# Designs tried in a protein design chat: VH-VL binders against Probable transcription termination protein NusA (nusA). Part 14

Target 1, 139 residues: Probable transcription termination protein NusA (nusA), of Halococcus morrhuae (Micrococcus morrhuae) (p15738)
Amino acid sequence: MRVTLSDTALRHIALFEDVTGASAVDCLVDDDRVCFLVATGEMSDAIGPDGTTVEQVEERLDKRVSLVENADTAELFVANALAPAVVHNVTISENASTVAYAEVDRADTGVAIGRDGETIETARRLAERQFDIDDIELA

## First folded at step 14 (VH-VL)

Design t3 (from q2 with light chain Q53K)
Fold by OpenDDE, look of step 15:
Structure t3 (fold): chain C 139 residues (1-139), chain A 118 residues (1-118), chain B 107 residues (1-107)
Amino acid sequence: as target 1 above (139 residues)
Amino acid sequence: EVQLVQSGAEVKKPGSSVKVSCKASGYTFSRYNIGWVRQAPGQGLEWMGYIIPSLGRTRYAQKFQGRVTITADESTTTAYMELSGLTSDDTAVYYCAREYYGSGFDYWGQGTTVTVSS
Amino acid sequence: EIVLTQSPDFQSVTPKEKVTITCRASQRIGSYLHWYQQKPDQPPKLLIKYADKSISGVPSRFSGSGSGTDFTLTINGLEAEDAGTYYCQQSYETPYTFGPGTKVDIK
């Protein structure tokens, strides 16, 4: 689904695309960090050799940058959003609300959550915007 | 070739309104924004606002809020800037310019001279 | 709004000399700073975008540097045709703002 982007997000996407040559289909802007939803298959371009490309984006934005690779399915999307945590399986439950249950490797639970919950929060925000997923639960 | 062609010079009385047009060509109109920048005689550049044609979304400088209206017609690939309540302080050359979401104004119109005098 | 200042206001330069123009922002703007050249009776022309990225068709003698709050436009070997006024502009946030301009004259 296509979401409405703020002017700030659009400017960040424009800069991101100019620096990396990769496309971003979404952008979450916070005070101290920015997350780009990278077009499927273009993650390597966004990161660059040894992360040098994404570091350039960080420098030019003057903010921390995280990247999530887009996906065609909700399951894969959730898995990508929780990276680099190893996700073994994702199940989408559609009841009164749509909840994604992600089976994360036990050793990577902290990774999936991220510092101060940033990873799981970003995943939830993106999943809601892109797939109408109301919540992501780690299993 | 990308081109922005603006309407001709205007002479206006105080209190009146002026509407300047900017015909864009040579690129996908909906993909880029159109900004408006003016320049008083012997002065610097002043950003007035921009429009995202595909969204019809506009942003204006506070100085012109309530007095400026920027519009775009995708069918004719033309952007417009209307400024009301004109005073002598509005005497300037008005430029339309293309930009890709904050990437700088890479193409400019030739400018439209607006003279406000009693 | 973000205020941009430029230095110097004016300079007269002999052809082939190096020209340096600085632009300072009132707050950090990353690389959202662009440079323009304007000649009399002409619209501005984009020279550099995002602080240091070159623009197609612009001579290589023009270059930009800087990030955060301090930026520099450099003309390595001024040509007679480079006479004009140079402006910096920020697109970090709206309202977009321009520097006051630096007039470059040829001796």
Scores: ipSAE 0.912, ipTM 0.960, lowest interface PAE 0.5, mean pLDDT 97
Fold by ESMFold2, last read:
Structure t3 (fold): chain C 139 residues (1-139), chain A 118 residues (1-118), chain B 107 residues (1-107)
Amino acid sequence: as target 1 above (139 residues)
Amino acid sequence: EVQLVQSGAEVKKPGSSVKVSCKASGYTFSRYNIGWVRQAPGQGLEWMGYIIPSLGRTRYAQKFQGRVTITADESTTTAYMELSGLTSDDTAVYYCAREYYGSGFDYWGQGTTVTVSS
Amino acid sequence: EIVLTQSPDFQSVTPKEKVTITCRASQRIGSYLHWYQQKPDQPPKLLIKYADKSISGVPSRFSGSGSGTDFTLTINGLEAEDAGTYYCQQSYETPYTFGPGTKVDIK
């Protein structure tokens, strides 16, 4: 669905697109970092050779940048948001709330959570915005 | 060829209002913001606000909040800036200019001189 | 509100010499800084966007550098048509703000 973008998010998306040539469909802006939801199939353009393009974006924003590839289904979207953690399966449970259960390789639980929980919190925010998913649980 | 063409010069009395038009052509109107910047005689540039036409969203500098209204009409590809409660401090050249979300104002109107005098 | 200052306020320069204009922001603004040239009785013209990115149709003698709070516009080999006033402008946050301008004259 369509989401509401702040003026700052719109400006960051414009800079991102100018530097990378890739499109962003969403942007989460925090005090210390920015996450771009990159159009499907455009991650390599966003990252660039040896990560040099995304590093330029970080320098120009003066913030850390993370990238998530967009997807057409909630299940693939959640798996993409937890990359590079290996996700074997995602199951959506719809009872009183909508919860995605991500079956992550045991060795990758730390990767899926990320430093200070940043990866899983970013995944939760994007999943809520894009698919109305209330939570993500690691199985 | 991108063009922004503004309405003509105006002489106004204190307390009145002015509405300046900015006719855009040569590009997809809704893809760019239109900002308004003024310049008093012998002075620098002062940003007044902008409109994001695709969202109907406006932002104004605090100095002008409550006195300025910026609008856009996609059917005529025209933006407007109306400033009320004019004083002699509002005597300036008023410019419209387009930007792509903070990437710099790449095309400017020719300017509209507004003179406020008794 | 982000304040931009510029140095110098005025510069009289011999043709073919190098011109350096600085802009300083009151807080970090990443690369959200743009440079404009304004000639008398004309609207401003965008010269450099995002601190250092070139604009099609602008002579290569104009270049920009800097990030964060300190930015520089350089004219390497001033020409007579370059006389005018130069402004920096930030787009990091609204309200957008301009520096006070640097007037460049031909000596």
Scores: ipSAE 0.886, ipTM 0.952, lowest interface PAE 0.4, mean pLDDT 95
Fold by ESMFold2, fold request of step 17:
Structure t3 (fold): chain C 139 residues (1-139), chain A 118 residues (1-118), chain B 107 residues (1-107)
Amino acid sequence: as target 1 above (139 residues)
Amino acid sequence: EVQLVQSGAEVKKPGSSVKVSCKASGYTFSRYNIGWVRQAPGQGLEWMGYIIPSLGRTRYAQKFQGRVTITADESTTTAYMELSGLTSDDTAVYYCAREYYGSGFDYWGQGTTVTVSS
Amino acid sequence: EIVLTQSPDFQSVTPKEKVTITCRASQRIGSYLHWYQQKPDQPPKLLIKYADKSISGVPSRFSGSGSGTDFTLTINGLEAEDAGTYYCQQSYETPYTFGPGTKVDIK
């Protein structure tokens, strides 16, 4: 009941698994791209040598693809979602709302935000879906 | 060995309904969707709908919306398709088939002939 | 809803010759296209999934290509047992749809 996958998300996950051999536990589908939440420890299978496996997924979906590695804790999950930005620490504040404060290396704040805010917005969406985190702030 | 076995042929009167069963074996029933496809004599294949058993979710082609009901029973690993308001245009062979979320229908039932006549 | 067309409607072919069947979608569907063979009085049989991926137990003379809107099934060296009707089917979105079929006979 916590996360519902659309029919399209289920089909994209099936294609992803068929091409990569890796498992995905969630899938965000947008008009121009798809983001897969990849099972812990399976990112190398998903990416493939020199990115060739994920590139094949992009070709078959006719969309850009991004990958986030799943994690068992909210702190590691948020750090993974902001990769490849260097995240030194994540603190979860649980008051009126639940906010993750990510301490990102200053050289990587642009990377953590991503083009047009795409990376941090994706991270926020996944964190809300998986951990009921209301927001992510860069500290 | 994956197998889908359908119920036997039916002869029906116009205005009645038909319910076709599809008994699945040889795999984990809830991991695959069951779709229903029909074929009128001398015609091509027509997708009617599917069920996602693990979610209890159904999708129907608009042509059949309101007349078709697809169900699944995990305890018997059996899917059902019921079509109501039958006319002679519904005379066809009805197939069940499984798919893994849009990856193609890899196993099919033997087909059930439904003949609608007075 | 996505319309699939196929060409040709019918093809009579000498054994050992190459058979080409095309399928065209009314919109882009990525690689969400599958090919089936149907022999008389039998259910369809999946030949190719995701435009070009082989299926275990299907002879290697069957291959698929294409993406987006234009797809091709190729039988490289037709055998007598390949006579039948061939259908494409899209799974990009529901309702799933099939092409109208291409009948292949042995000359």
Scores: ipSAE 0.886, ipTM 0.952, lowest interface PAE 0.4, mean pLDDT 95
Fold by OpenDDE, last read:
Structure t3 (fold): chain C 139 residues (1-139), chain A 118 residues (1-118), chain B 107 residues (1-107)
Amino acid sequence: as target 1 above (139 residues)
Amino acid sequence: EVQLVQSGAEVKKPGSSVKVSCKASGYTFSRYNIGWVRQAPGQGLEWMGYIIPSLGRTRYAQKFQGRVTITADESTTTAYMELSGLTSDDTAVYYCAREYYGSGFDYWGQGTTVTVSS
Amino acid sequence: EIVLTQSPDFQSVTPKEKVTITCRASQRIGSYLHWYQQKPDQPPKLLIKYADKSISGVPSRFSGSGSGTDFTLTINGLEAEDAGTYYCQQSYETPYTFGPGTKVDIK
């Protein structure tokens, strides 16, 4: 699926790539935060030693930054989007709507949801854009 | 070597239109945007707009909306800027310039002088 | 639109002296601020991108700093060839806008 990026998203991706050397294939822009979908295998570069690289991105964007590693499969994608919550498995149900059911470690439910639901919301937005997943449910 | 080569000087009458070309070479044309910036005699730089060739998406300054059209031909790696309804206030040097999504204009054309006079 | 202002408008400097040019944005723009040098009858030349990132081929005496609304271009040891007009430009949002420019002459 090809995602249409806004000019703002494209400018943020360009800055992200310039700072980190890592590639981003998608970018969610909100008023106070930005999420980058990092190319598979390049998360370490995006984060940098002790998070110093991603912190530079935050400073230059003047927004909070979150990172999600891309994946080839919907299951792994959902798991990556819910990180650092431990996801045991993900099941994709395709009916009238496509729903991903993520089995999250009980102790990490709050982590998967995130502050004010930001993690799960970001995961849902990315999953919809990248894999046409209509919803993500925690199980 | 990255190069942007613009078309030659133009002398136009008020009410006419001008189309300036910008031939790009030395890089992958579709990976970068082309912006247009003009400079009236003795004045500063004024952004007119840009095009994202890979998307065919354009953005224009409000001042020029409805009067400027920016296009790009990937087959010839050439960008164009057409400005209609010319007045003496449009007398300026017009520059095309390359940018990578807001990372600054790193290469510029040599400029095209457009003179509008009756 | 985002308005950029520069200070000073003009300065005449003796070679080897330090030159400081400031650029202020009407709103916070993160690091989406770039600096250009323009000499007579030439197109602008990119000096610094993203407030403080150096450009290949630009002498090390040029440096940038700042974030948010206040930015500074510094020429550490002005050379005779550095005479020209310097512009800041924001790419935080469209329309892109330029500062009014700072003219630097050599004494």
Scores: ipSAE 0.932, ipTM 0.969, lowest interface PAE 0.4, mean pLDDT 97
Fold by ESMFold2, last read:
Structure t3 (fold): chain C 139 residues (1-139), chain A 118 residues (1-118), chain B 107 residues (1-107)
Amino acid sequence: as target 1 above (139 residues)
Amino acid sequence: EVQLVQSGAEVKKPGSSVKVSCKASGYTFSRYNIGWVRQAPGQGLEWMGYIIPSLGRTRYAQKFQGRVTITADESTTTAYMELSGLTSDDTAVYYCAREYYGSGFDYWGQGTTVTVSS
Amino acid sequence: EIVLTQSPDFQSVTPKEKVTITCRASQRIGSYLHWYQQKPDQPPKLLIKYADKSISGVPSRFSGSGSGTDFTLTINGLEAEDAGTYYCQQSYETPYTFGPGTKVDIK
């Protein structure tokens, strides 16, 4: 396993997979929300018709749920983590530290940051865990 | 088919220890947790702890912390529960049971009776 | 530690009638609630997982409902073989805990 999962994360992943039929490769657990890193190609199964499947997961967890689609490259991964914001390009800079620069459509800067910064902070946490990326900067 | 086969009944003296084995077969051992649940005569079920074999990670109920040790041997697909400092209050049937990360205990051993008497 | 309570402690039921057993948790546990049946001198048997999800090989007369703190196991049309003790168990957090059990006898 690329990352170490807490007992709670393992239980949430098991419930997620049981409800959705999709696989999760990582899970971030906070007091009021959970984020699943969904296996590539399985987002539609996780979301379900009109979002009804992911809504069932939220009801069963009694927590808000967000989903990020996994990707094989850091660039695509960062773009996926900022969805639904439109990301035009991602550049990885590897000098003193590894930083991803995401060129986000200006109209979508607020979407990429998310409520109280939740989206960008979740993206940063996942990028660090999965790709050893130290930070994400919006361009 | 999935099976959990436990070691035989034990009679123990107060202050001693008991180690119960749970041999698993019919599934990939490391994919499931093994939990230990006991039941005193005429009483309900009491969770003691579990092990996540793939991680070597254990969790114990507080009342057994310091007295219980749960281990697993991947090569023999066997889990063990050792309980020390036995008293007559530890007289019970001890079960091992399998779970997929909080999905409920879907397969159980037949139980091991441990009798603690002087 | 999450405390589970069950109601009733005991019920005696005529075959073919409906049995209802409730389980209440001391805090919200989402759907992390499972039901077991235990017959004398046997290990428990999982009946329902995640509050309401069926288990292969368990008769369809067993169903579960609820979420949060209040959960119900229903036996629609009790059979003689259903006599035994029924336990709820939470897996929301460790330590896992069981309810005290509900004994169901045939009248």
Scores: ipSAE 0.889, ipTM 0.952, lowest interface PAE 0.4, mean pLDDT 94

Design t3 (from q2 with light chain Q53K)
Fold by ESMFold2, look of step 15:
Structure t3 (fold): chain C 139 residues (1-139), chain A 118 residues (1-118), chain B 107 residues (1-107)
Amino acid sequence: as target 1 above (139 residues)
Amino acid sequence: EVQLVQSGAEVKKPGSSVKVSCKASGYTFSRYNIGWVRQAPGQGLEWMGYIIPSLGRTRYAQKFQGRVTITADESTTTAYMELSGLTSDDTAVYYCAREYYGSGFDYWGQGTTVTVSS
Amino acid sequence: EIVLTQSPDFQSVTPKEKVTITCRASQRIGSYLHWYQQKPDQPPKLLIKYADKSISGVPSRFSGSGSGTDFTLTINGLEAEDAGTYYCQQSYETPYTFGPGTKVDIK
């Protein structure tokens, strides 16, 4: 499923690619933050030495930036979106809706949720956009 | 070599319309936006709008909303700008220019002079 | 819409001197600010993108700086060919807007 990108998202992706040399396949834009869905295998380029490249992106956007690595399967994608939380397993269940159940290491539940729920909300938005997953539940 | 070649100069009566063409070559047309910028004699640059050809999506400056229509034809790699309800205030050079999503207008057409007089 | 102002309106500058042109945005625009040079009867030419990034084929004497609301274009060692009008332009949001321009003459 191809996503629709806003004009602002398209501009942010262009700036991201110009600064990092990495490709972004999706971009979530909020007032104070941006999340880039980075092409598989390109996270190191996006982050840069000691995080200096992504810091440059943050400076140029005047917004906080988070990065999620893209993946070919819904299961790996959900695990990537909850990184750096340790995810032991992801099960996709279909009933009235499609739900991903992520088995997160007990010590990492807070990491998977993130500050103000930001990480899991971002994961949910990306999973819906990229895989038509309606929700992510921590199991 | 990237080129944007515009249609020739026009002299128009108040109340009429003008349609300027912009033929693009030397690059993948659908990968770049085409913007339209005008410049009245002795004045600065004024952005009118752009089109994202791959999406058929347009954005217009409020000043021109309702009077300007920007279109693009992928098969001929040509963008068009039509401005209606012309007045003497519309006398200007009209430029098309390409951009990669907000990264600056890196190539410009030669400009099309539109003179509105009666 | 975002208003850009430029200072000065006009500069007459001795060759080999430093030229400084400022652009101020009415709100924060990150680094979404670009600089153009326009010579009489020619289309504008992009000099600097994203506040400070160089453009291939543009002499290294042109540099940009700034972020947020305050931006500067610097010509370090003005040449006769640099006479013209300089514009800033924001692409943070539509409608895109240009500054009013700064005319630079050779003294």
Scores: ipSAE 0.876, ipTM 0.946, lowest interface PAE 0.5, mean pLDDT 94

Design t4 (from q2 with heavy chain S54N)
Fold by ESMFold2, look of step 15:
Structure t4 (fold): chain C 139 residues (1-139), chain A 118 residues (1-118), chain B 107 residues (1-107)
Amino acid sequence: as target 1 above (139 residues)
Amino acid sequence: EVQLVQSGAEVKKPGSSVKVSCKASGYTFSRYNIGWVRQAPGQGLEWMGYIIPNLGRTRYAQKFQGRVTITADESTTTAYMELSGLTSDDTAVYYCAREYYGSGFDYWGQGTTVTVSS
Amino acid sequence: EIVLTQSPDFQSVTPKEKVTITCRASQRIGSYLHWYQQKPDQPPKLLIKYADQSISGVPSRFSGSGSGTDFTLTINGLEAEDAGTYYCQQSYETPYTFGPGTKVDIK
């Protein structure tokens, strides 16, 4: 485990894996919600039929849960972190800082930002932790 | 076959220290936390702390902070708990136990009786 | 620190009857609550994890329920070998804490 996980994050990952059978590679813990970075190819196990498995995780954690699917490349990772927004392209700029520029379908800009900016802020935190990306800009 | 085997009973004088060992076998040592729980005669269970072996990270109950040290040695698959400044109130059975990150202590050592008496 | 309380502190029960033990947490802990059985001069044994999940090798007469602050361990059809003390334990946050225990004797 290369990213630093708090004791609470480690416990939440263990519960997530116990309930879903899916693996989580990262976990962001906030006061009212938890985000799991789910191993590639395991999102359907994590969500379950009609979302019932992830709903069980929410019940057991007593917190709202969001899921992001892991990816092997920074570009796909950023696109996954902004899901379900349609992302047409991601360009990584590596100058003084590393910035991902995500071209999001115009109809989905609000979805990519999320309520109170939660989705874009979560995407930024995960991208920094996993790929050393300093920021994500919606183009 | 998961086993946790603890060191033998100890009789100690007030003011001294005790170090209890817990040898683990039958599983990948670094994947599980080792916790320490004590029980005074006729009393309930009291969590003292744990170690996350592959991170070397420890957490202690405030009551024992400053007196307890929990360590682990992967090469011998052995955890240790050292308690200093002993008083008669520390007379208890001391258990080590395994957990997977807060999922419950699924395997326990036999217990080590520590008696503090002058 | 999260305080766990248990009720009753003692229960004398006829074999084959149902035993109910409650545990209450001083704050919400989700499902981070586990149950143990301890017999005299033995280490505790894990019976139920995460409030209601069974443990391999534990008889099906043991079940758990609850979430948040109120939890119950049920022994449906008590057997003589079930005599002992039962503890709840939370792992929501450190320090982990145990309830004070419920002693169950055979009548």
Scores: ipSAE 0.867, ipTM 0.943, lowest interface PAE 0.5, mean pLDDT 94
Fold by OpenDDE, look of step 15:
Structure t4 (fold): chain C 139 residues (1-139), chain A 118 residues (1-118), chain B 107 residues (1-107)
Amino acid sequence: as target 1 above (139 residues)
Amino acid sequence: EVQLVQSGAEVKKPGSSVKVSCKASGYTFSRYNIGWVRQAPGQGLEWMGYIIPNLGRTRYAQKFQGRVTITADESTTTAYMELSGLTSDDTAVYYCAREYYGSGFDYWGQGTTVTVSS
Amino acid sequence: EIVLTQSPDFQSVTPKEKVTITCRASQRIGSYLHWYQQKPDQPPKLLIKYADQSISGVPSRFSGSGSGTDFTLTINGLEAEDAGTYYCQQSYETPYTFGPGTKVDIK
């Protein structure tokens, strides 16, 4: 179920799209960072040559910017959200709550978690908003 | 059931404009994109552009930029495609189709025949 | 733009035979390639998405494979109702582009 975007998020998306030419379907805004959910297949445009395009977005926003590529399945979505960590498999368990279990390459566990848990937390927030996933667990 | 229902056939003069509607139902309109694809008689498929309804963001093929406008009305769950400066080369069947951000067009309208002739 | 080519342009096939259609992209597109079937006076119908993912309601005789630049649609045991034109389409980047199509006729 698609969530309503705040005015701030919409403005950030507008800026992002103007700078990169890529589409953003969602945007998480925090005090010091912004995450854009990039339309499938448009990540290259969002990043730009050697990251120069996304750096322009960071400069304009004066915040750190992270990008997650969208997907039409919960499994692929979770994998994309944990990038650049290598995810071998994602299993969705639907019981009292819906939990995604991501099998992450051992060497990439820290990458999947991210600095101060930012990657896994962002993944969880996006997964909840886009796929009604209550939690993501690394397996 | 997901369904896209398009407006009826159009006959237009060169230089005029045409606006085709696409009424969507059976799904959350704001969650999926609507793309437009046309097909000239006996020819292949040509992508024109798409819209992200809840954001009103669009992408157009360069060939149609400045001449095509895609819009969406969430209150009526209807997408529109307007093409101006029509020529005989624009004679085609125009399709709207649902797409989830690059995952292919999984549902299509029945098509709208647009004929441009003097 | 990314150019897609298809082979063959046309083939006439006896029912129950295996049909193979290839699609080649002008550059690497990962798995962002989809297959459609179009019958006369009908809109296209999505058969396969992301190169090899099945679509609900599509017969299991349809399958896709490939990645990068070379893709294949396979019909294992052609049925009479499978007559039509088949298109590949890339969604790796805009503008989206379609292959020229492969017409499949029934002998």
Scores: ipSAE 0.011, ipTM 0.619, lowest interface PAE 10.1, mean pLDDT 93

